# Ledger of designs, part 29: VH-VL binders against Large ribosomal subunit protein uL10m (mRpL10)

Target 1, 224 residues: Large ribosomal subunit protein uL10m (mRpL10), of Drosophila melanogaster (Fruit fly) (q9vpl3)
Amino acid sequence: RGKINIQRPKAPHYERARVVAVTQPKYPELPKAKSCFKTRAERTQQQQENPYNEIIAREVRNWLDHSRLVAFFHLSSITADDIFRVRVQLHKQNLHLKSYGSKIIEQAVKNTRYEAIVPLFHSNHCIVFSPDPEKTAALLRIVRRVPQMVLLGGIVEETMLSRNQLVAYAQMPGLHAVQAQLVQTLSQAPGHLIQQLQAHQNSFVQVLDVHAKNQMNEETPKST

## First folded at step 13 (VH-VL)

Design ja15 (from j19 with heavy chain S61K)
Fold by ESMFold2, look of step 13:
Structure ja15 (fold): chain C 224 residues (1-224), chain A 118 residues (1-118), chain B 112 residues (1-112)
Amino acid sequence: as target 1 above (224 residues)
Amino acid sequence: EVQLVQSGAEVKKPGESLKISCKGSGYSFTYYWIGWVRQMPGKGLEWMGIIDPSDSYTRYKPSFQGQVTISADKSITTAYLQWSSLKASDTAMYYCARLGYESSLDYWGQGTLVTVSS
Amino acid sequence: DIVMTQTPLSSPVTLGQPASISCRSSQSLVDSDGDTYLSWLQQRPGQPPRLLIYDISNRFSGVPDRFSGSGAGTDFTLKISRVEAEDVGVYYCMQYTHYPWTFGGGTKVEIK
């Protein structure tokens, strides 16, 4: 512990410097020479992973095809106990929480009408699937108490909806004719839906960036 | 009709490995979790853990974590319970059960009796 | 771990008479949504367990209406209004509101 180099009351900077220094020397990014000459085990794992990626992509496609409700979330760090509790609560409502790599999602939706969802997955994420679109209200009720899961948008009845459109849909569960009309209208303007989803994601990322910078600097933000 | 069919009774010696199975049929296998429950001779029920077969997400009761492995192969709609090294104290009846939505552990397998003795 | 305490341990009853089984948890079983994941199982001699009641009071499909469940918080009851010969066995309460999931110790129902 080097107290001379660090102000004691400003432990966050000290802890950050210590963590980076300890992690960085022991676990460097692989040099290009090493990546050019992969080991036998690494090549075997990569080949195995490539066929596995295709299998998982088919599974994602199958879930998308059989789910009348799909919701996309940004996922912050969460404990194993909390995620288990959330998964049980969702499962009780026939809601199925999954997480996939962005590459696998891209592979799953390639050359489909859902290709536009790929930008939503540039950060940590999870997806909730359900065959029952009436469970949208239950989904939102459950995740409201889970701040680690932030709704980005979704798909209802094969129509992409923004966060606000999903919330509005959930508030009208008993008006099926109105809900069907809304879904049909949004299907006629898919470009606007994608733009809304991207705007919400960018806004959320911006808020997190400001919070991270404020915590690291221990200073009030200047203006914006 | 929903059915869970387990593999047959096993007689083993301490230190041997064992993998017992639970095959689900009559429902969409990946939509329901599979739990494992132990019943030692003349005793009650004890939850061991559970698996979501769709992504192999698994949770164990802490006393069983590291002692057994729960897995699933969704391509053949089958869940597994596995020991790498059996102990005499593993002698018990083992049940699989499906976790349904709007219910509970609703359908149960017939059980697999595991006997571990020298 | 949440301890589920069942009473009585054994309940010998006359055929056609009622039986009542209690289950008490060491903590409230009400989750953050106000739901309680408390179930009752029956295990007849030589058979696997079967679900009778879920969510405190809901009968599972095919369960006769002589079985009923009630309770709240930490105190739960299973009642059999008229015990039949096929009701002989061990009854368990189970909670899955809190990890790890736990069962009661069981109550043996016998015909006198």
Scores: ipSAE 0.807, ipTM 0.922, lowest interface PAE 0.9, mean pLDDT 81
Fold by OpenDDE, look of step 15:
Structure ja15 (fold): chain C 224 residues (1-224), chain A 118 residues (1-118), chain B 112 residues (1-112)
Amino acid sequence: as target 1 above (224 residues)
Amino acid sequence: EVQLVQSGAEVKKPGESLKISCKGSGYSFTYYWIGWVRQMPGKGLEWMGIIDPSDSYTRYKPSFQGQVTISADKSITTAYLQWSSLKASDTAMYYCARLGYESSLDYWGQGTLVTVSS
Amino acid sequence: DIVMTQTPLSSPVTLGQPASISCRSSQSLVDSDGDTYLSWLQQRPGQPPRLLIYDISNRFSGVPDRFSGSGAGTDFTLKISRVEAEDVGVYYCMQYTHYPWTFGGGTKVEIK
């Protein structure tokens, strides 16, 4: 009885292979967890047919106008559960994750100051909105743990920032802290200036004093 | 003051459709998620699902998936829970609750009692 | 689903005495960031649930200081330092670290 090579099982006879192929239980495809984010194709198709595109575009504009922090992400394949988890985490930080079709974005930002963002939406994407720019650090912290989300750039306080600039921004002390530092620095500046001015005056006075003393010594007749 | 006000008690027959409402006030409705919780008579609390009213993103507990529909109308700051066909087993108190940023389900509606009897 | 087990089921307490409720999760409630999302809710008879404690130990606004939450990982405790008549009701723990979110079975606090 030939040793059944468990590593390379002999291909079953053609007839057996046919029977096995036909008798393989067709497991109902597990309902593909409809990714909460419609595929690009689905979004594009919906955009063509949906009379509500204008309404959605207005909504996008509204988000843009009321957000002081906007971050743009490339979104790779992500499960519904994972995206939910991320959304919840972001929500806890007053960060709002949204996804829109490219056409909707184009329509939303057309003839606006945001038109420059359109090239960022060439692939699957998501946007995070927040009214609080101080949440940038929190945002980056959250998304670092989400490999499916790749930061592309953002808008902070109406300024478009590259990915690197956004990261740098997040590392900066809060605006209030920076302001406080500035005030402190400015408050110290006059004192330093005064010290420097006084230093020169004092030095001058010292030189004059030395000169005066030398003159006095020269005028003191050597009392023979 | 943050308030969630739910629609009144409902008495229905099996097979009937029902839509109950939860109106939020005293806060920005679009910035907070609304969850639904079921409480069967004499039983504990059961999570049903949650909705982001801003884009109507919904996430159901698997056991409630396909059994109910959660929706929202942000224009009137109202969330909804609906059944296409009620069962006697749907008899329960239903609560809506706001998901706060830091405080989880921080504000609750007064509840809507749904009674399904033949 | 994460199972939340509360003990005891019923807690008869004398007025002015302390009460303690335990909640145990079937899995750790610590997320990848090290955060734990556990809340305690109070439901008085005939009333909707009310948030008492969030994130294990934080009292929600308006909650008396006699309520305190503690715990870590899988074991959590709600304590009432001095039970008052108004504290009668059912208490629930809730986890929202893992989806679906789940509640404990509830603990009924009654006055002896």
Scores: ipSAE 0.858, ipTM 0.945, lowest interface PAE 0.6, mean pLDDT 87

Design ja2 (from j19 with heavy chain T58K)
Fold by ESMFold2, look of step 13:
Structure ja2 (fold): chain C 224 residues (1-224), chain A 118 residues (1-118), chain B 112 residues (1-112)
Amino acid sequence: as target 1 above (224 residues)
Amino acid sequence: EVQLVQSGAEVKKPGESLKISCKGSGYSFTYYWIGWVRQMPGKGLEWMGIIDPSDSYKRYSPSFQGQVTISADKSITTAYLQWSSLKASDTAMYYCARLGYESSLDYWGQGTLVTVSS
Amino acid sequence: DIVMTQTPLSSPVTLGQPASISCRSSQSLVDSDGDTYLSWLQQRPGQPPRLLIYDISNRFSGVPDRFSGSGAGTDFTLKISRVEAEDVGVYYCMQYTHYPWTFGGGTKVEIK
């Protein structure tokens, strides 16, 4: 068993072959009959989706790597005007709200210590990035007025924090010095990171279950 | 030094398309939004819309929704304002400006004069 | 749309004397986060606008300390303590608390 299995060089070859096929407009050899009915637009769309996803995933990795604060939220239905107001308020504090598909998130955190966050993105979500971990209090103040955004947890200085830990982090006296000590302490206990991720997943599942049950209860009197 | 450099003046006829550019330099382009502002000859300033280049999130003023297209290419740190069919009433100076944190529209491009006449 | 009303329309001022520009919004500019997103811009003749004051009273980098801003709610003021020749131009207030973002009509400062 060797280094070849780990590297999987065949996958890059397949992706490059697809790009070459797009840049050299030749009919595929395998399709010899009606299976050659694919249009140029269909071939281009299929061949470009994988490279486009990789580009976006690299951008997400870059945001994760350069953000000392990352916060994860469940996002309920929200108007375009309300989300614009929230994005402006966050931007004023050097906080950057973004949304990505779950497949992009999986690709972005692949082979990183953050792979465990992927289940958080199976529903409507958003992520807030910032280079400034001292802006955590401002983040929580802003989103407190936005019930459509439900905090699930976050990452501070490369350490995963539960919802409650992130709230506590933002409220401590001597915030900057305590923030650094807290992150260092949590970084020394890798087992706590796993437990915190499980708690975040459980909290998220509980919120979704309560929300779904409430929607069913509200509809049951009307539909039954 | 933070700098926004816009494309040069344009003279166009009604019905022609146009895409003007705003290239940012001296800062992390994806951390700041780019807004577009129109100034009609002899008139004040009008906000047209804004874009977050990091994810192409954009918001238009209602007066300009459907009239122009705002876009950005973060790989070359450039924002764009585009018309599919110019009108004589589009004759104006167009500015791009950066929305900073701990400020507002803080750095402005030099402006692009667009003249639309037969 | 929030209407931003500036007065005066034109402010001829003797060199070295103070100038005062008012901006009134049609509704409160205090946002849900408690902040007020009101700024002042200067446009010298033939130049793009430049930021002078943000958040009512904070001077932007490189802006001389003779410029100051004040106000609250719906009423805001830009003051120039001693007008210099380079201060000739049009001054705009801008709000971005409420969508859509709007500017005042401008106040022209001129040297008598």
Scores: ipSAE 0.802, ipTM 0.921, lowest interface PAE 0.9, mean pLDDT 80
Fold by OpenDDE, look of step 15:
Structure ja2 (fold): chain C 224 residues (1-224), chain A 118 residues (1-118), chain B 112 residues (1-112)
Amino acid sequence: as target 1 above (224 residues)
Amino acid sequence: EVQLVQSGAEVKKPGESLKISCKGSGYSFTYYWIGWVRQMPGKGLEWMGIIDPSDSYKRYSPSFQGQVTISADKSITTAYLQWSSLKASDTAMYYCARLGYESSLDYWGQGTLVTVSS
Amino acid sequence: DIVMTQTPLSSPVTLGQPASISCRSSQSLVDSDGDTYLSWLQQRPGQPPRLLIYDISNRFSGVPDRFSGSGAGTDFTLKISRVEAEDVGVYYCMQYTHYPWTFGGGTKVEIK
């Protein structure tokens, strides 16, 4: 009885193979969870046909204009459930994840101060908007756990930041804390200056006093 | 004050279409998600789905996927729940609720009673 | 789907006495970040649900201090330190850690 090589099962006889091929239950293709993010192709096709592109572009502009934090991400293949999870997490932090077609973005930022962001949108992308720049740290924390989202850069307080700059910004103490520190430092500066100025004056006075004392001692005639 | 006001009670026959509304006020409508919850007579709460009015992003509960349509019109700060063809089993109270930032479903509509009877 | 099991189904309570409602999830409600998203809702007779507690233990605005939430992982508890007449209704736990979001079956609090 020939050892059934379990590692290389002999191809079934042609007829059996045909029967097996025909009798394989066609499992209904699980409805491909339409990624909530339309494929690039779908987006492009929709952009060509949709008279609403202008409306969407206006909306994008509105988001840009009212956001103090904008972060741009490359989005790799992600499931609908994962996207939803991330969106909910971001929502809880007043962070709003949006996805737009590249053409829409281009149209939205054309002849605006945001035109420089267009090159970031050559691939699948998403944008996170927030009115609160202090949420940058929260954003990065959330996204770090989402490998499908790659930070490309962002805009904070109308300043375009690279990925590294955005990370650095998130690590900085809040603006108020920095301001407070600055005020504290500035408030201490005059005191230190005064101390230094006084130190020199005091030293000078001491030297003069010593000199005066020495002169007095020289003028005291040795009564013999 | 944050308020969600829903449309009035509906009495319908099986096979009829229905669209009920939830109007938000007292807050920025586009910044908060709206969820829908079903409560059958004498039963508990059932999650139906949620919508982001800002871009009409929606996520349905699997049990309600294909059974209802959730939509929103941000221009009038209104969310909608609609049926293409009602069933007797759709008889229930339907609530809309706001998804807060820190809080979950923090504000609720008064509910819309839908009665489907032959 | 996450199944939320509430106990008891009915809780007859004497006015001024404490009440306790348990909610157990079929799976852990702790997400990858260590956050747990569990809420408690109150539904008075003929009224819509009202948020009482969010994130296990945080009282929502306007909620009396007699309501408290506790728990971790899969076991959660709502406590009413002193039941008042206005507390009559059905209480629901809700998880929103995992999709789809799910409610408990409800606990009816009644006055004896």
Scores: ipSAE 0.869, ipTM 0.950, lowest interface PAE 0.6, mean pLDDT 88

Design ja4 (from j19 with heavy chain P62K)
Fold by ESMFold2, look of step 15:
Structure ja4 (fold): chain C 224 residues (1-224), chain A 118 residues (1-118), chain B 112 residues (1-112)
Amino acid sequence: as target 1 above (224 residues)
Amino acid sequence: EVQLVQSGAEVKKPGESLKISCKGSGYSFTYYWIGWVRQMPGKGLEWMGIIDPSDSYTRYSKSFQGQVTISADKSITTAYLQWSSLKASDTAMYYCARLGYESSLDYWGQGTLVTVSS
Amino acid sequence: DIVMTQTPLSSPVTLGQPASISCRSSQSLVDSDGDTYLSWLQQRPGQPPRLLIYDISNRFSGVPDRFSGSGAGTDFTLKISRVEAEDVGVYYCMQYTHYPWTFGGGTKVEIK
């Protein structure tokens, strides 16, 4: 099992250079900086023009386009065991945990309505994607036991939701279409929301619907 | 039709490097993890580690941490298992397997026999 | 590490008769949200493993209905209701609730 192999020269400059050339260092040494005249702006431009960033941004766009549920989290320091357990639990529910740099996110959402999410990625973060918006309850159940992941908000059925709106969405049993309508309504001010929810509930009571009857007859959440 | 096709058998000498491959097809490669499992001659199965190809997140079994490298190239839907310096004790059959959602290690490659001898 | 102990080590069975394979874990396989990630694999002679049962009792696609799984906590069972010639091989239980993921030692099923 041994220690990290650190080599210390014991000889003059010539023998020091020879020993280094013969050994297989665990970490290659950085080349000496010869181009100290390159400006910070030049390096930033090269990074921004890197085609690798555009490929990753297209992948993020593809995940956004194919996911009916997207949730954003602040990620605190977390052990390797804990994040592995969480990733496995999420994967079992078709929930996909990922992390991307903020510049990649900016490129991915450029010229889309989702540009407003960019400020969420200025700190340590992770994103959960899923094609299944009904998995929101499972997502919240799993991360409730993970204090290192703090929910910031999400996107459900192309509608941006705050943390509280996403939690409320997860607690609303019923048909996918009905839940999508309620999600859109929940993005409004609290007082207006209460009035609109009351109107929607009254309409559902007057129309005999299996899902509305289940919601009125039982307080316990049901899986479908 | 989900398939995992592994590279062919290898005969190597101790100290040589080796990279074996596992190509997935018939499914969305980045939605599923790929695990590697060792089976020593006449023995049972040992989990070596797993990779999420979408972001290259890896987790190694403690016994294999630092002994192998697991990687993936999602552009060609291929996962890899790599040794920098093979030992005779690395002689075994190596399987890749896909971790499915709402299942487990559900599809397996045909195996790659690695023989390391003087 | 969680040790998965399988019994019997070998199960010679008359063709058409049932077989039962047990798997016991050294610790509970129930995770923090109540799920148990236990699977059963079959390895026929000269072939890779194949998935039979996942999440204790769910039959994977294409697996004959003569295979069934049951159990909870630390004790799990794979049953073959009527053993056929193609069922010869080694059967493994596998857990991935806890890191590191571990397999049972295997149970050889053979026709006597």
Scores: ipSAE 0.772, ipTM 0.910, lowest interface PAE 1.0, mean pLDDT 80
Fold by OpenDDE, look of step 15:
Structure ja4 (fold): chain C 224 residues (1-224), chain A 118 residues (1-118), chain B 112 residues (1-112)
Amino acid sequence: as target 1 above (224 residues)
Amino acid sequence: EVQLVQSGAEVKKPGESLKISCKGSGYSFTYYWIGWVRQMPGKGLEWMGIIDPSDSYTRYSKSFQGQVTISADKSITTAYLQWSSLKASDTAMYYCARLGYESSLDYWGQGTLVTVSS
Amino acid sequence: DIVMTQTPLSSPVTLGQPASISCRSSQSLVDSDGDTYLSWLQQRPGQPPRLLIYDISNRFSGVPDRFSGSGAGTDFTLKISRVEAEDVGVYYCMQYTHYPWTFGGGTKVEIK
């Protein structure tokens, strides 16, 4: 009885293979969870046909204009459930995840101060908007756990930041804290200056006093 | 004050279409998600789905996927729940609720009673 | 789907006495960040649900201090320190850590 090589099962006879192929239950393709993010192809096709592109472009502009924090991400293959999870997490932080076609973005930012962002949208992308720049740290925290989202850069307080700059920004103490620190430092500066100025004056006075005392001692005639 | 006002009670026959509304006021409508909850007579609360009015992103519960459509018109700060063909089993109270940033479903509509009877 | 089990189903309480409602989840409600998203809702007779507690223990605005929430992981509790007549209704726990979001079956609080 030939050892059934479990590692290389003999191909079934042609007829059996045919029967097995025909009798394989066609499992209804699980409805491909339509990724909430339309594939690039779908987006491009929709962009060609949709008279609403202008409306969407206006919406994008509106988001850009009213956001103090904008972050741009490359989006790799992600499930609908994962996207939803991320969106909910972001929502809890007043962060709004949006996805637009590249053409829409291009149209939206054309002849605006945001035109420089167009090169970031060559691949699948998503944008996070927030009216609160202090949420940058929260954003990065959330996204770090989402390997499908790769930070490309962002806009904070109307300034375009690289990925590294955005990370650095998130690590900085809040603007108010920095301002407070600055005020404290500035408030201490005059005191230090005064101390330094006084120190020199005091030293000078001491030297003069010593000199005066020495002169007095020389003028005291040795009564013999 | 944050308010969600829903459309009035509906009496329908099986097979009829229905669209009920939830109007938000007292807050920025586009910044908050709206959820829908079903409550059958004498029963508990059931999550149906949620919509982001800003881009009409929707996520349904599996039980309600394909059974209802959730939509929103941000221009009039209104969310909608609609059926293409009602069933007697759709008889229930339907609530809309706002998803807050920190507080989950923080504000609720007064509910819309839908009665489907032959 | 996460199943939320509430106990008891009915809680007859004497006015001025404390009440306690338990909610147990079939799975941990702690997310990858260590956050737990559990809320308690109150539904008075003939009224819509009202948020009482969010994130396990935080009272929503306007909610009396006699309401308190506690718990961790899979076990959560709503406590009413002193039941008042206005507290009559059905109480629901809700998890929104995992999708789909799910409600408990409800606990009816009644006055004896």
Scores: ipSAE 0.859, ipTM 0.945, lowest interface PAE 0.6, mean pLDDT 87

